# Miniprotein binders against a2bj90, part 112

Target 1, 235 residues: a2bj90
Amino acid sequence: MSRSARRKTSALNTVLRVVEVFASIQGEGPFTGTYSVFVRLAGCNLRCPFCDTRYAWSLEAGKPLGVEELVEEIARYEPSLVVITGGEPLLQRHPLNSLVEGLESLGLRVQLETNGILPAPARDEQLWRVYHVVSPKDVPVRVPGAKLHPSWVDYARATGRAWFKFLVANEQHVREVAEYVAKLGIPRSRVYIMPLTPEKLDMKELLELHSRIASLAVKWRLNFSPRLHLLVQLP

## First folded at step 12 (miniprotein)

Design JP6
Fold by ESMFold2-Fast, scan of step 13:
Structure JP6 (fold): chain B 235 residues (1-235), chain A 108 residues (1-108)
Amino acid sequence: as target 1 above (235 residues)
Amino acid sequence: SEEEIRELLEKAEELLEKALEALEKGDIRKAAEELIRAAQELLKEVIERAKKTGDEDLQWLAKLAEIYLRAAAQAFQKGDYDKAIFYLALAAELILEAKEMLEELKRK
């Protein structure tokens, strides 16, 4: 007699530590402007000095929530896109694959936001089939320990389902990004530069910074990501 | 004068080096406080000189340095010393860039 436990999803594979779930507009990256539900997972493997979501750094910041319950909560929003972010969502890889499976079964489009330190999805993971916005923190912002895992470049080339989004302050940062992606063989069509916006910018400063970085994107033939939610004062 | 411009470059380079050293040392709070004060003094001089040139790109560079230096000061006040030093280092780099641009403009 076969034991159900061998094939049964364990509690470890069905429980996520969740900081928050909310509806908003995706303000960044290739899906900017899309009505989305954001799922912020707890835990992070970096301590970025510019981080605005330090409240999500600890795994204990998240409440335990079952995958089935979370899928039902997300579905009630009727989103055009589910954005799974954090901390670093791949730290909860096993239950995350189960969440993705549940969301895909409902026909929902899923985007993962990741720092790219942990390996890209393997072909047999549910995560292989969803979209990934990879935000490397080794260049240009030079966060200690933030080296991009090389498998993300292979994944992007194999699937066409990964984009690379970089925080930049000035033209020197954009130059460093251009050199970095050229060396790794990342197509410019999959590269986004985004303004590094510290807290308490007024609207004029925020617009000017966006304008300057957008101009550099045109000059360097890269894509531009706004931080649209900041401009329209959404979460 | 040429001497004043040379002194400003030396101060900007010293500030950047001290910011980088502070990121690697144990007493980051004391280092950050002193570096922020020095950067504020240097930036005031850079803003005054940039305004006198009428160059819009140089004025933006000075404004960007002001934005990140303000972020450094705010982070320091909140006790986020790693954030303070990060933005201070960025502001120092922008001050150095503005200084180089000031020297180029003086040559034309």
Scores: ipSAE 0.646, ipTM 0.838, lowest interface PAE 1.4, mean pLDDT 87
ESMFold2 (binder alone), alone request of step 12: mean pLDDT 72; pTM 0.657

Design JP7
Fold by ESMFold2-Fast, scan of step 13:
Parts: C-alpha cells; sequence; structure tokens
Structure JP7 (fold): chain B 235 residues (1-235), chain A 108 residues (1-108)
C-alpha cells in the first residue's frame, strides 16, 4: 500500500553466489511461522561438525546471480519475509547490501541469518536497516574459531533489530548460554534457545526434544525457538 | 552394585576422554567404530538401570544420550567423521551425567 517510485541503486552485473532460492515457512527464531523465501548464499567461514548444509560451505557451490535478477525472482513469490542465509552471508557483504536495497525498494521485509563472527552492519550500510538473527557458535557448541564479534551486541542495543539464537542439547548448555549472555550484557528478551536436532529423529523424539528445550526456556526465562519446518516436514 | 557403578563411571570417563581426543583430531576412523560400540554397550546398562529407578529426568537423560549416539553412528557410516566425533562426545558426556545421577539416586 505504500507505493512510491524508488530509485534503483544496484546494477545487473553486481553478483551473489547463490546455492538455492525456495519458498517455505520460517521455522526458527522470532519470525517462526512466517511465509518466507529463503536465499541460501554460498561460502562459510566455519566448519561446524553438526552442520546440515555442508553443500553450501564452498563459494563454488553457488551460481553467480545478478542482484536485479535475484530481486525479481524473490518478488515473484510474494513473500511476507525474505530470509537470507547460507553458509555465512556476510562473506558476500558488498553485493548483499545491494540485494537488501533492491528488496527494501519493493517493501519486502528482510531477515539475515549469521554466525556473528564478522562485524555487525555499520550505519551507512543497507544491512543496518534489516533484521538479524545471530547464531553464535562459540557457546555452547564450542566450534573452533567461532568468536562472536562484539559489535553485534552494540548493534542489537542501538537498533533493536538483532536476536541471538543458540543451539542447545541439555540444561548444561542452557546454563552456559545464560552465563554467556549475562557476561556480554545481552538482554534475555533477545535470546532464543533452540533444540540441537541431529538428522533422522523420528517424530516422537523430535517432539520430546522440543518439549524438553521449551521447558528449559521457561525455567531459565529465555525465549524458545522451535524448528517448526522439521515438525511439519517442510524444507 | 557400588563397585559396578564405579566401573561404569570409569568406562564413561574413558569414553568421554577418547571422544574428546577424536573430536580434536578430526579423524576418528580407526577408533570410531570401537568407541561407538563401547558407548552403545555402556548406554544399554544406563538405560536399564534408569528404568529401574523410575526417575523421569534420568530416563530422559539416557534417551538423549541414545539420540546423540545414534547420530554419531549414522555420521560415521556416511564418512562424516567430525560430525561423528561431535555427537559421540555429547553422548559420552550425557552417559557420564546419567551415571552420576544414578549414583546419587542410589545414595538416597
Amino acid sequence: as target 1 above (235 residues)
Amino acid sequence: SEEEIRELLEKAEELLEKALEALEKGDIRKAAEELIRAAQELLKEVIERAKKTGDEDLQWLAKLAEIYLRAAAQAFQKGDYDKAAFYLYLAAELILEAKEMLEELKRK
């Protein structure tokens, strides 16, 4: 409903390496249940042992797509949310800012999923204006090299546009998360714990694990993120 | 009983130590099958003893260990050795926690 002529700022020759584009329901984090288009970018600066998207680790896993072409493809889905994920999207920061500008020019809501190793957006970046779900991998899952960049805490305080989502297996992990976020000064209202779900769980195991982690979220006064797409068997 | 629990704790601690070494090295092919099998046998004892206590938290802890140990075995079969070592470490840690809880429940 807010229509206006918006300037194009990206060129067709500004490219991103893209693994896949698909429609689904956002199953995780603060926007759980939202009809979304997922844009998986190639390349990652971590090698998490539990990673389910190892096919996206290499930049060569992605096809070069022009920003304007990608914007048009995403727009055809008419999504309520564009989820930019990957490997690590911030490895392609420059063309990613151009993509965000194009998507915002169409009034589309954008969420970025990041491991938080690379710095948070600066005020002059288009990325400053979009939502970020930061998934630290230093605590509790202790991936080597996975230090959260401190600028993400400052960005969250300044904008209110970042949340921190942690994979947890048991209460010991939740305790470590609670200590970690308290030490960094991250408000509990911006913290999500999410069950660490290995492949090939049956539905009873998946539900039980969700139930147990949700109960811990209540006990520890943190937010709970399901993995809804796994429960409803969507991509 | 008390000596049996001590032996199980020693085995669980040894598995945890070996699983940590495997995770740190990233290549567990030579030891992984044996470690997974040892963890599976230890876990069977933990599950049976947990059922006997009727304690829901202990039973869940044993079930969670089973879930991650199964993930370790599946990853090993696929040749994903880093993933296998990661889940084996988690399973071993949970087995050790379950044994400690079982020992505490026996003291009550």
Scores: ipSAE 0.586, ipTM 0.812, lowest interface PAE 1.7, mean pLDDT 85
ESMFold2 (binder alone), alone request of step 12: mean pLDDT 82; pTM 0.805

Design JP8
Fold by ESMFold2-Fast, scan of step 13:
Formats: sequence, structure tokens, C-alpha cells
Structure JP8 (fold): chain B 235 residues (1-235), chain A 108 residues (1-108)
Amino acid sequence: as target 1 above (235 residues)
Amino acid sequence: SEEEIRELLEKAEELLEKALEALEKGDIRKAAEELIRAAQELLKEVIERAKKTGDEDLQWLAKLAEIYLRAAAQAFQKGDYDKAVFYLYLALELILEAKEMLEELKRK
């Protein structure tokens, strides 16, 4: 490829389509309770019926932001954790690697939330070095087209930087998750089950749902993820 | 009675099959409305029977089914039929789990 063409493609790889940037507490997964900045990227390769962020499904929902500009915006919050979510962030893989490089150069800890359909990071990607919470949608919630890419299992075992977080509504779902992770060779220590919370729950209902799924986590010897931000009424 | 429990289990399974058939045929709006109404009546029967057993797990399954069924009805009112059918399916799964538990309690 010519020098001019290489420069043009490199410039495109430094722009992300961003829906929103905001400070909150990470309410889910292994970093629950951490003061975080959330970066919601536009575009998604699924249409989950339970999705609460349908406004992010289209790439056109995102505003183009340069990686350098976005790094500066994130840094102003002085976060303990940067959570990159979406949509599906890996749809913007190349500029995402550049963003991660910029954030790590400032000593910021980065976590990616992904549906796991696209392959896990390769060793030569900046993304190889950050944390990943993979949310499979093939089991138990059976979203069409949501097959987990097998490279995520190898990445998790090789790096210790991936966990698998499953939405569950009942004990049959937990049983399906247990069978699924056993078949794939995912250690229970890397598995979280999380309550599937519909909109408009009151606090009592939200607590009861959390309590039930937490009890199932103990019974099945899996980790439990709350949705803490919902319990404390944060975004 | 055992016959009443079997009739409720058969109705729950029939509703799940109708939900699945509606999704396959793409008649999602019409089927969702009918299934939500039928599920609401079935759930009332489950709740009353659960109360009579005094079993906390069974009462909890009924509460959770009610939560998802309400979510289905709300999604339907907003015109989000895919979401409505998804939550309806979850409510019916929980109703089936409750019926299996009722059957188990009758065995001993």
C-alpha cells in the first residue's frame, strides 16, 4: 500500500463513533463498585429483545470523535476504571486498539464489555492487555446469531483477563449455563450469573430478583454479578 | 387435586407452544396479546395454589413470573412486540418450573 493510502487508513483508525461518555459506578461483573467512566460506542451486530440501549444499535447514532480527543475527555474524569461498552465495541476494533493504547499510556485501567461474537484479541493487539467481560447471548437467552467465538475461551485461559457474564431468569437457565461452560472448558471461577431485570421494577422487586439469582449462584458454585447501579439509582 | 395440577401443567405447556408457533409464523402482535391475557389468568391460579402450599420457593417463582409478565404487557403497550414475546416466554418458563415443584410436593 502507498504511503498516502497508509496515512489515510491510519487516520480512519483513529476515529470512533461514540454515543455517550459519562461517569458512574461499575455495577456489574468482577469490578462492581469501581468509580468508572463509561464510553458507549455505536453499532451492534445483535438485536437482543431485552436490550435497554437500542439507541446505540446504529453506527449513525454515534458522533465521530478522534481517539486523542476522547482520551482527553475520559482523563478529565480521573476514573479508577474506563468501561468501553456499546453496542458492540469490537465492531470498531482498529480505532479501539488506538484508544486503549492512549488510555494505558496514562495508567488508566480498561475494561471492555463484549457479546463475544467477534474473535478475542490477538497477542499483537493493544486489546490483548486489557480486561474483557464477555456476555454470551447464545445461552441461555438464545438471541439469533449470537454464537460465542471459541477464541474467547483460549484468551481467558491464556491471560486471566476474561470473564463470562450470563443473563439468567430462572434455575433452568443456570443449569444451561453450567452445562455450556463445562462443555467449553470455562472454569467456574470465570463465570458470573446476573439477574435479567426488565424496566420499571420497584426496589423490593429488584432486591428479590437479585436475592434469588444470588442464591442460585451459591447453589451452582458460580460467581454472582449484581446490577448495583440499578439498586443505587445511577445511570 | 392431582388432576387440577396436571391440567394447569398442560395449559402452561400449551401456552409455551403457542408462543413458539407465533414467533415462527411472524404473527407476533396478535399472538402476543392473546398469550399475555391467557398467561395472566394462568398466573392467578398458580399464585393462589402457591399460597396454599406455604412453600417459599414456589411463591417466589410466582412473583418472578408476575414481574416478567408485567414487563411483557408493558412492552406490548409500547408496540415492542419482540420484547413482549421474549418476556412472556420467560414468565411461562417460570410458571412451568412452579408446576414441576407443585407436582414434586404432591409426591411426598
Scores: ipSAE 0.410, ipTM 0.735, lowest interface PAE 2.9, mean pLDDT 84
ESMFold2 (binder alone), alone request of step 12: mean pLDDT 80; pTM 0.790

Design JP9
Fold by ESMFold2-Fast, scan of step 13:
Structure JP9 (fold): chain B 235 residues (1-235), chain A 108 residues (1-108)
Amino acid sequence: as target 1 above (235 residues)
Amino acid sequence: SEEEIRELLEKAEELLEKALEALEKGDIRKAAEEAIRAAQELLKEVIERAKKTGDEDLQWLAKLAEIYLRAAAQAFQKGDYDKAIFYLYLAAELILEAKEMLEELKRK
């Protein structure tokens, strides 16, 4: 490979297309309630009908930021958790591994949120060492093209660093999730169900939906993820 | 009133089918919007009747269907037709579940 090509490849591995960086409380999944910095990467390989972050679908929605600059910006927040989300962060896998390496060197805990279509981390990736919340879109919401990559189940069994978070509206959805995870051999301890909340619910509706899905989690012996940031009106 | 609730749910389901057909054809956006709003009103009536005679779960299914129909209406107004269709299908599923639950209550 030429010097020019090597330099271009190196540059591509150190630049991320970033939509936004902001501090908030992690409202979802196993780290609910944690003071976090959210890094929303641009680009997505799905077009989920219920998506609330359609502004992040295109790579062009993101500002190019160097990994070093992004690490510095994140570190200034002094977060307990760095949440890397998107779009689909794994679309920018190579520079994302460099970002994770930088964040880990500072002792920061990192969580990736992914739709799970792209393969799980390999043992030689920096991403292997961080936490992953996988949000399959093939069940129960049935988004076209959204097939969970089987390597995520293997990764979860090998590392204990992946959880599976499912959007659900009703008990039939919870039943479908239970059947899906049983078929794949995913332990219930790794499974979260979360209410499918459309925009502009009033507080009473939001609380009722949370209460109903939480009750189903108890009934089906699954973990419950709130959308805490919506309940407390944070980003 | 179980039969009255069932009739209201059946009418709501028919309106949702009309809305979905209109959106799929792209022919008449006004017809889809009107059908969604009419279905919302029928579900509000179901909620009210369910409070008086029915199961709390039946009331909740009708309320959830109404919530998703509201989401469909909002998406429709913004031109997000894929989102509107998604929520319409979800509402239809909830209406079917409510009808099945009502049939189960009748057997008790």
Scores: ipSAE 0.532, ipTM 0.797, lowest interface PAE 2.1, mean pLDDT 86
ESMFold2 (binder alone), alone request of step 12: mean pLDDT 78; pTM 0.745

## First folded at step 13 (miniprotein)

Design JB1
Fold by ESMFold2-Fast, scan of step 13:
Structure JB1 (fold): chain B 235 residues (1-235), chain A 84 residues (1-84)
Amino acid sequence: as target 1 above (235 residues)
Amino acid sequence: SEEIRKRAEETIREAQELLKEVIERAKKTGDDDLQWLAKLAEIYLRAAAQAFQKGDYDKAEFYLDLAQELIEEAKEMLEELKRK
């Protein structure tokens, strides 16, 4: 292989397209309330109508950052959790594995947020070892092309490191989620429902929607994810 | 096209008119779940209208469809309450 090809291969494994890096509190899922650094990767394989991060859809929205440089930047925040989100982080799978390796070498706990269209990690990937919050977009929100890859259910059973987080508006949506996870054999203990919050809700509306979805979680024996950052007005 | 834009605008306006009636009827029932269902439809219809004004037509259609489904659910619940 030529030196040019070698350099190109190395760059593909060590450079990520990054939209933003910032400290906040994880507002969603099983690690709600944790002091975290968020790494938003560029590129997405969906065009969800309700998406609030459309600025991250294009891979070109991200600035190229070396894995070593990114690890150093993240480490300076001294986070309890590193949340890798996007876009769809698994679109940059190869350099993402290198990032995870670097973060784990520093003893940092890592969580990925993924739409679950692309396959779950294989046992030989560094990604196999970290936490994943999978947010399917085929049910109940019915985004075209958003079919959950079946390997995520196998990964969740094998590792105990995946949870499934669903956006819901009303009880019909919760029923659809319950039927969906039962058919796929996803344990209810691994399932979170989260309110579908459109832009510009006032605080009373936001709290009421949270309260109603939380009540449905109790009724349907599912876990509830708030959007805590919205309630406390953090990014 | 301007024709498609006009049709979408009319659909949103028609949904707003229908929702106003559903909200009033829901309040008269005193049923908390029905009143919330009508309020939720209002929230999503407002989101649809806001998205439409910004030119985010995919977002507008998504929230409009959701609002219309909630309006129909509320209408069905209203009819069920009349029968009980």
Scores: ipSAE 0.672, ipTM 0.869, lowest interface PAE 1.3, mean pLDDT 89

Design JB10
Fold by ESMFold2-Fast, scan of step 13:
Structure JB10 (fold): chain B 235 residues (1-235), chain A 84 residues (1-84)
Amino acid sequence: as target 1 above (235 residues)
Amino acid sequence: SEEIRKRAEETIREAQELLKEVIERAKKTGDEDLQWLAKLAEIYLRAAAQLFQKGDYDKAEFYLDLAQELIEEAKEMLEELKRK
């Protein structure tokens, strides 16, 4: 059996713990504004205090779905982008590789959102071939246990398929991000700063925070990520 | 726990009083960046207070810590402006 046939056979027998599947617009990162289907996987290896998806922290929060069934459900949305998020989707690495193979076989573009604690994909993984938005939580938000795995920097340089997205409140946070990415050798062109938005901001406050962080992105020569879905009131 | 709740409530109250003073002083300087820094501290402190009332203590503590850092930064900037 060829490696491709073997991987396809494996995908038919794998199961993912899925919290939710829904269509929306990607509001963040390099694909902002793209019509997307979001697949939220269960389980997380962090307990970020600012986390808005705490309902996904436990692996048991996810319902078991077969990879083939999930691929068919996703395909019905006819999305321009499949966003696989969680929790931490790399906790379900084996069936996730199978899901990615199924989605790519249909010509669908896939983006993974990850905290970057677990290693980046190896060359023989299907995950090697898709896009990754890595959200380090060690700087500037300082989540305990959140150390970026160094392989993500190597992966980004080798493939051009990873970006690093940082939550920031003020200029001091942006300075810390700039020092952090310089120390790790992350190219500035692959770095996004995004406003840290607490709950119950009114529209004026939300827009002001976006404006201030965008101005800092220009000043520091970094890319800016909005939280567009918050501005347009989508999931 | 009740003891942690009481300490957090007092810390939030103290931060609110200090921030009120910082906002007034920042306004008098006419420095737009300092005024924004004070407003940002207010936004995060308001979030901390609301989350604390809802019983989301981890998230409240995170935003409280951030608000306190911003308040200290604003105080330092106020002192720097006074020395100029």
Scores: ipSAE 0.524, ipTM 0.827, lowest interface PAE 2.0, mean pLDDT 87

Design JB11
Fold by ESMFold2-Fast, scan of step 13:
Structure JB11 (fold): chain B 235 residues (1-235), chain A 84 residues (1-84)
Amino acid sequence: as target 1 above (235 residues)
Amino acid sequence: SEEIRKRAEETIREAQELLKEVIERAKKTGDEDLQWLAKLAEIYLRAAAQALQKGDYDKAEFYLDLAQELIEEAKEMLEELKRK
């Protein structure tokens, strides 16, 4: 049966399937360099060929944790930022809203990492009030089944709390991103390009790829996201 | 499957041979952007080979396609530099 409003707000919707919780430095996006706790939720609605966290694809990969217990665990780290990632966190939307409420009650800053396939938060959701880094997978990397939900553009305009982060390899990819965001009306000030880094790059290759993508960001007047954790060898 | 693996291995070997020629030609031009484009193709082709060794065919195909696109782009730049 369909989920009722009562079930959405019940205790049964305050359990999240969590793969891992760990402290690190946010290496990507607008909060690069921030001491963060990462909460990796289980389940994903994509099968990206370049995915490094395939162990999180299934909901069964996550252990059930109560929202209150998870809030307590996160708080013990005393983070400057809570990064909720996954899989795709919005697959667990209802208990995720409860988690956000608990974290906000402690004054913690929350950032969600999402592929943007599922709709952006509505104004009456707790998720409306937190930061979102949306990583579209339809352009330029063309993952099957990936399509950015148009509500994310409206959410970004309404709140100023969403940025769009794109994996790029070369200038042709950056051109495709520029065309894509122009078509959707996404301001370039909200756009980040980030190097597509395969596994087992040596440090010289990693640095050169970062340098080249950063140079393209300057040329195309877009923001640049490093993968700082890779450069400093953190999780 | 064994057939998919062998076909992918053959395609990667062919791409590696083409790339060696492109890298040599790029070095002779002294063009830093072209040399980087060839190196980037090498990086993604290596990623394709590594994925194939792990039996990750989707990842291998993804990086192989990207490497082949970069090799073609490098060839086009070589032609353009020859014209100028």
Scores: ipSAE 0.679, ipTM 0.876, lowest interface PAE 1.3, mean pLDDT 89

Design JB12
Fold by ESMFold2-Fast, scan of step 13:
Structure JB12 (fold): chain B 235 residues (1-235), chain A 84 residues (1-84)
Amino acid sequence: as target 1 above (235 residues)
Amino acid sequence: SEEIRKRAEETIREAQELLKEVIERAKKTGDEDLQWLAKLAEIYLRAAAQAYQKGDYDKAEFYLDLAQELIEEAKEMLEELKRK
């Protein structure tokens, strides 16, 4: 590409479609309990029937925000962790790399939440250096069109910066997860199972479902992810 | 839309009737795992009914399918307990 074309591309790479930015506690995965700022990006390449954030499915649901403005907004919260989620944040891959670069320059820890359909970061991407929680939707929830890109397994082995988080309802689901990760060569130490919590559970139901899935995690020698924010009634 | 709606409504009703029987039979066994399995089916079936009422038919179908799988699993466990 010419220098003029590179300049135009650089300008486009400084805008993200953002649904919301808010502070909370990371309730899920390896960083559970961490004071975090959540950045929800618009657009998704799946239509998961259990999705709680359908309002983020369209790219048009996001407001255009400059990367520099977004970095400054995030920094004002002084978070221990920046969680970039969506939709599917990798749909906005190019400006996302610019956001990560800006956050990293401030010494902020970044975690990406992704469905893993799009390829894992290449070594020359800023995204290579941040943490990734990959939530495959091909097992056990079997969302149409969902298939984990195999590069995520290679990325996890190469960097130690990816974990795989699976929604499960019962022991049969956990068995399917165990078989799936064994077949793909994903170390069990990188695997989290998390309760599939439908909307409007009462607190007793929520606690019992958490307890049952946690017990299965112990039995199957997998990590357990709560949905802590639901238990403590945070966003 | 109307056809999907009517089908979902009928299927949910049928699942609710079957689940009531499974819950009663599970309670009589005293088996905690079976009782939880029936309760879990109830949780997801309730989610299906709520989604249907809101017009989220894909969500309703997803949770209905899961509830039906759990009901079948509970029926198999009931059969196994009779063999023991």
Scores: ipSAE 0.725, ipTM 0.876, lowest interface PAE 1.1, mean pLDDT 89

Design JB13
Fold by ESMFold2-Fast, scan of step 13:
Structure JB13 (fold): chain B 235 residues (1-235), chain A 84 residues (1-84)
Amino acid sequence: as target 1 above (235 residues)
Amino acid sequence: SEEIRKRAEETIREAQELLKEVIERAKKTGDEDLQWLAKLAEIYLRAAAQAFRKGDYDKAEFYLDLAQELIEEAKEMLEELKRK
């Protein structure tokens, strides 16, 4: 059969703009500590002032890769988890669904990281079946234009496959998160707070900030997300 | 703009001077929560200054605002401790 010609054609018709693909440990959220392959997609619909991945903001920062070629590249790492991040991955929703289908066909576990501005997956999307860590940017960090789409709360309750991860600096921020999730009806069991770590912290500062936010998580009965990769100096 | 740059630079310098005073006073209290609050303000103010030097003015403003909120909270805590 003309496998090469057909796969070349399908790859050109289903293309993702990819900034980088690398192996590391998932340092954040419910799968902290998991050997993962990270796929950073280009393009973002926000301009978060604290953003550490500004190089991914433009869609042009990504090189075009066919879905089938990307699936093969990811599979060679033999990961326990595929983390699709960006930018904002849902900006490339159509080819992203195709990528997810390919990865699931190989039995790979997939986690999407999203700012939650675009709607949650519908039941007929491949994205419906994978894990989502939603990082709202309207509270407490107040990024302009960053309103969470209400469908994410419904998706989380219906599937049990979404969690909400919030950047926090101090107890006032944690209070704002608690009020926000209560107002939206997000279960506390689905909520993570994570320290807001600016660049170039020394190890003592990084550890103390983690310790303080973890203590607040206990006090407020929320889950804690570290930034483990920063603590162990991995990408 | 040049006007916004000058104002931001001046605001950062003013915050740095105020923070030095707050840190010194916090150390004298022996209060660990107050000392951490001052340290956290220092962390974010340092981030603001770094971003400003790189020309990332939106990042500088974000961290400066956060540092100023923390400095104000520390000053309130210092006043509270003086009254007790």
Scores: ipSAE 0.696, ipTM 0.878, lowest interface PAE 1.2, mean pLDDT 89

Design JB14
Fold by ESMFold2-Fast, scan of step 13:
Structure JB14 (fold): chain B 235 residues (1-235), chain A 84 residues (1-84)
Amino acid sequence: as target 1 above (235 residues)
Amino acid sequence: SEEIRKRAEETIREAQELLKEVIERAKKTGDEDLQWLAKLAEIYLRAAAQAFQRGDYDKAEFYLDLAQELIEEAKEMLEELKRK
């Protein structure tokens, strides 16, 4: 699309439904330990039984915020990383591209968290240029309707800007993940396994579960994602 | 709904009783992997019971299924250790 055509649609595509904006440490994935601002967008196309953010499932749970207003709010935190999460952020794809454009214009690094059901970014989207952590929910946790869109594998190969993060409980889950990524042709260097942590674990249980999943990551030659924020008691 | 709730409550109770036996046997083996499997089953079964009490039946079923799979794995490992 031309610049003038983009300007005509900007008013319709520059409002996001936002549940919350807060500063914390990125606890998961390839950017673990990074001072981040989290932007939780409303709406989700899944109903995962283990979901801890059910309050974000409805689009109506989000406050309508203009992209410029949201960029200014994020910038006040002076973050090393902007984590756009939800729900499923790609449900608000058009204004999300505008948000990414605004954040990149300020030199901010952006990471998207997505379930990967909706297609990966096209080359003409601003989302093409940012980092993506894709969390498939079809394997091993078997959430109904959670089929990974095949374009995410192509996007990962083409850009090197996507990783695949899987919730796992035990070695059988890790084996299922290993088989799944092999069949799809996802390089092990792009794969993270992360402990499936139910609510109200004590610190000893939480640490031991982390330790066990990390050991399996070494054994299976996969990357390990902690849930660092849970270990240090941050949001 | 009431019948489904009763069946779920009974299944959780049965899993809790079986798990107590598995934990006790696991301790006697001194096998760290088996003891961890039993502990992990306990963690997810506790999560299932807590979710059930809150009326979160989807979450309860999800964690109950995981706990039952882990209990079966622990039982299989117990049998393998008897063979050694």
Scores: ipSAE 0.656, ipTM 0.868, lowest interface PAE 1.3, mean pLDDT 89

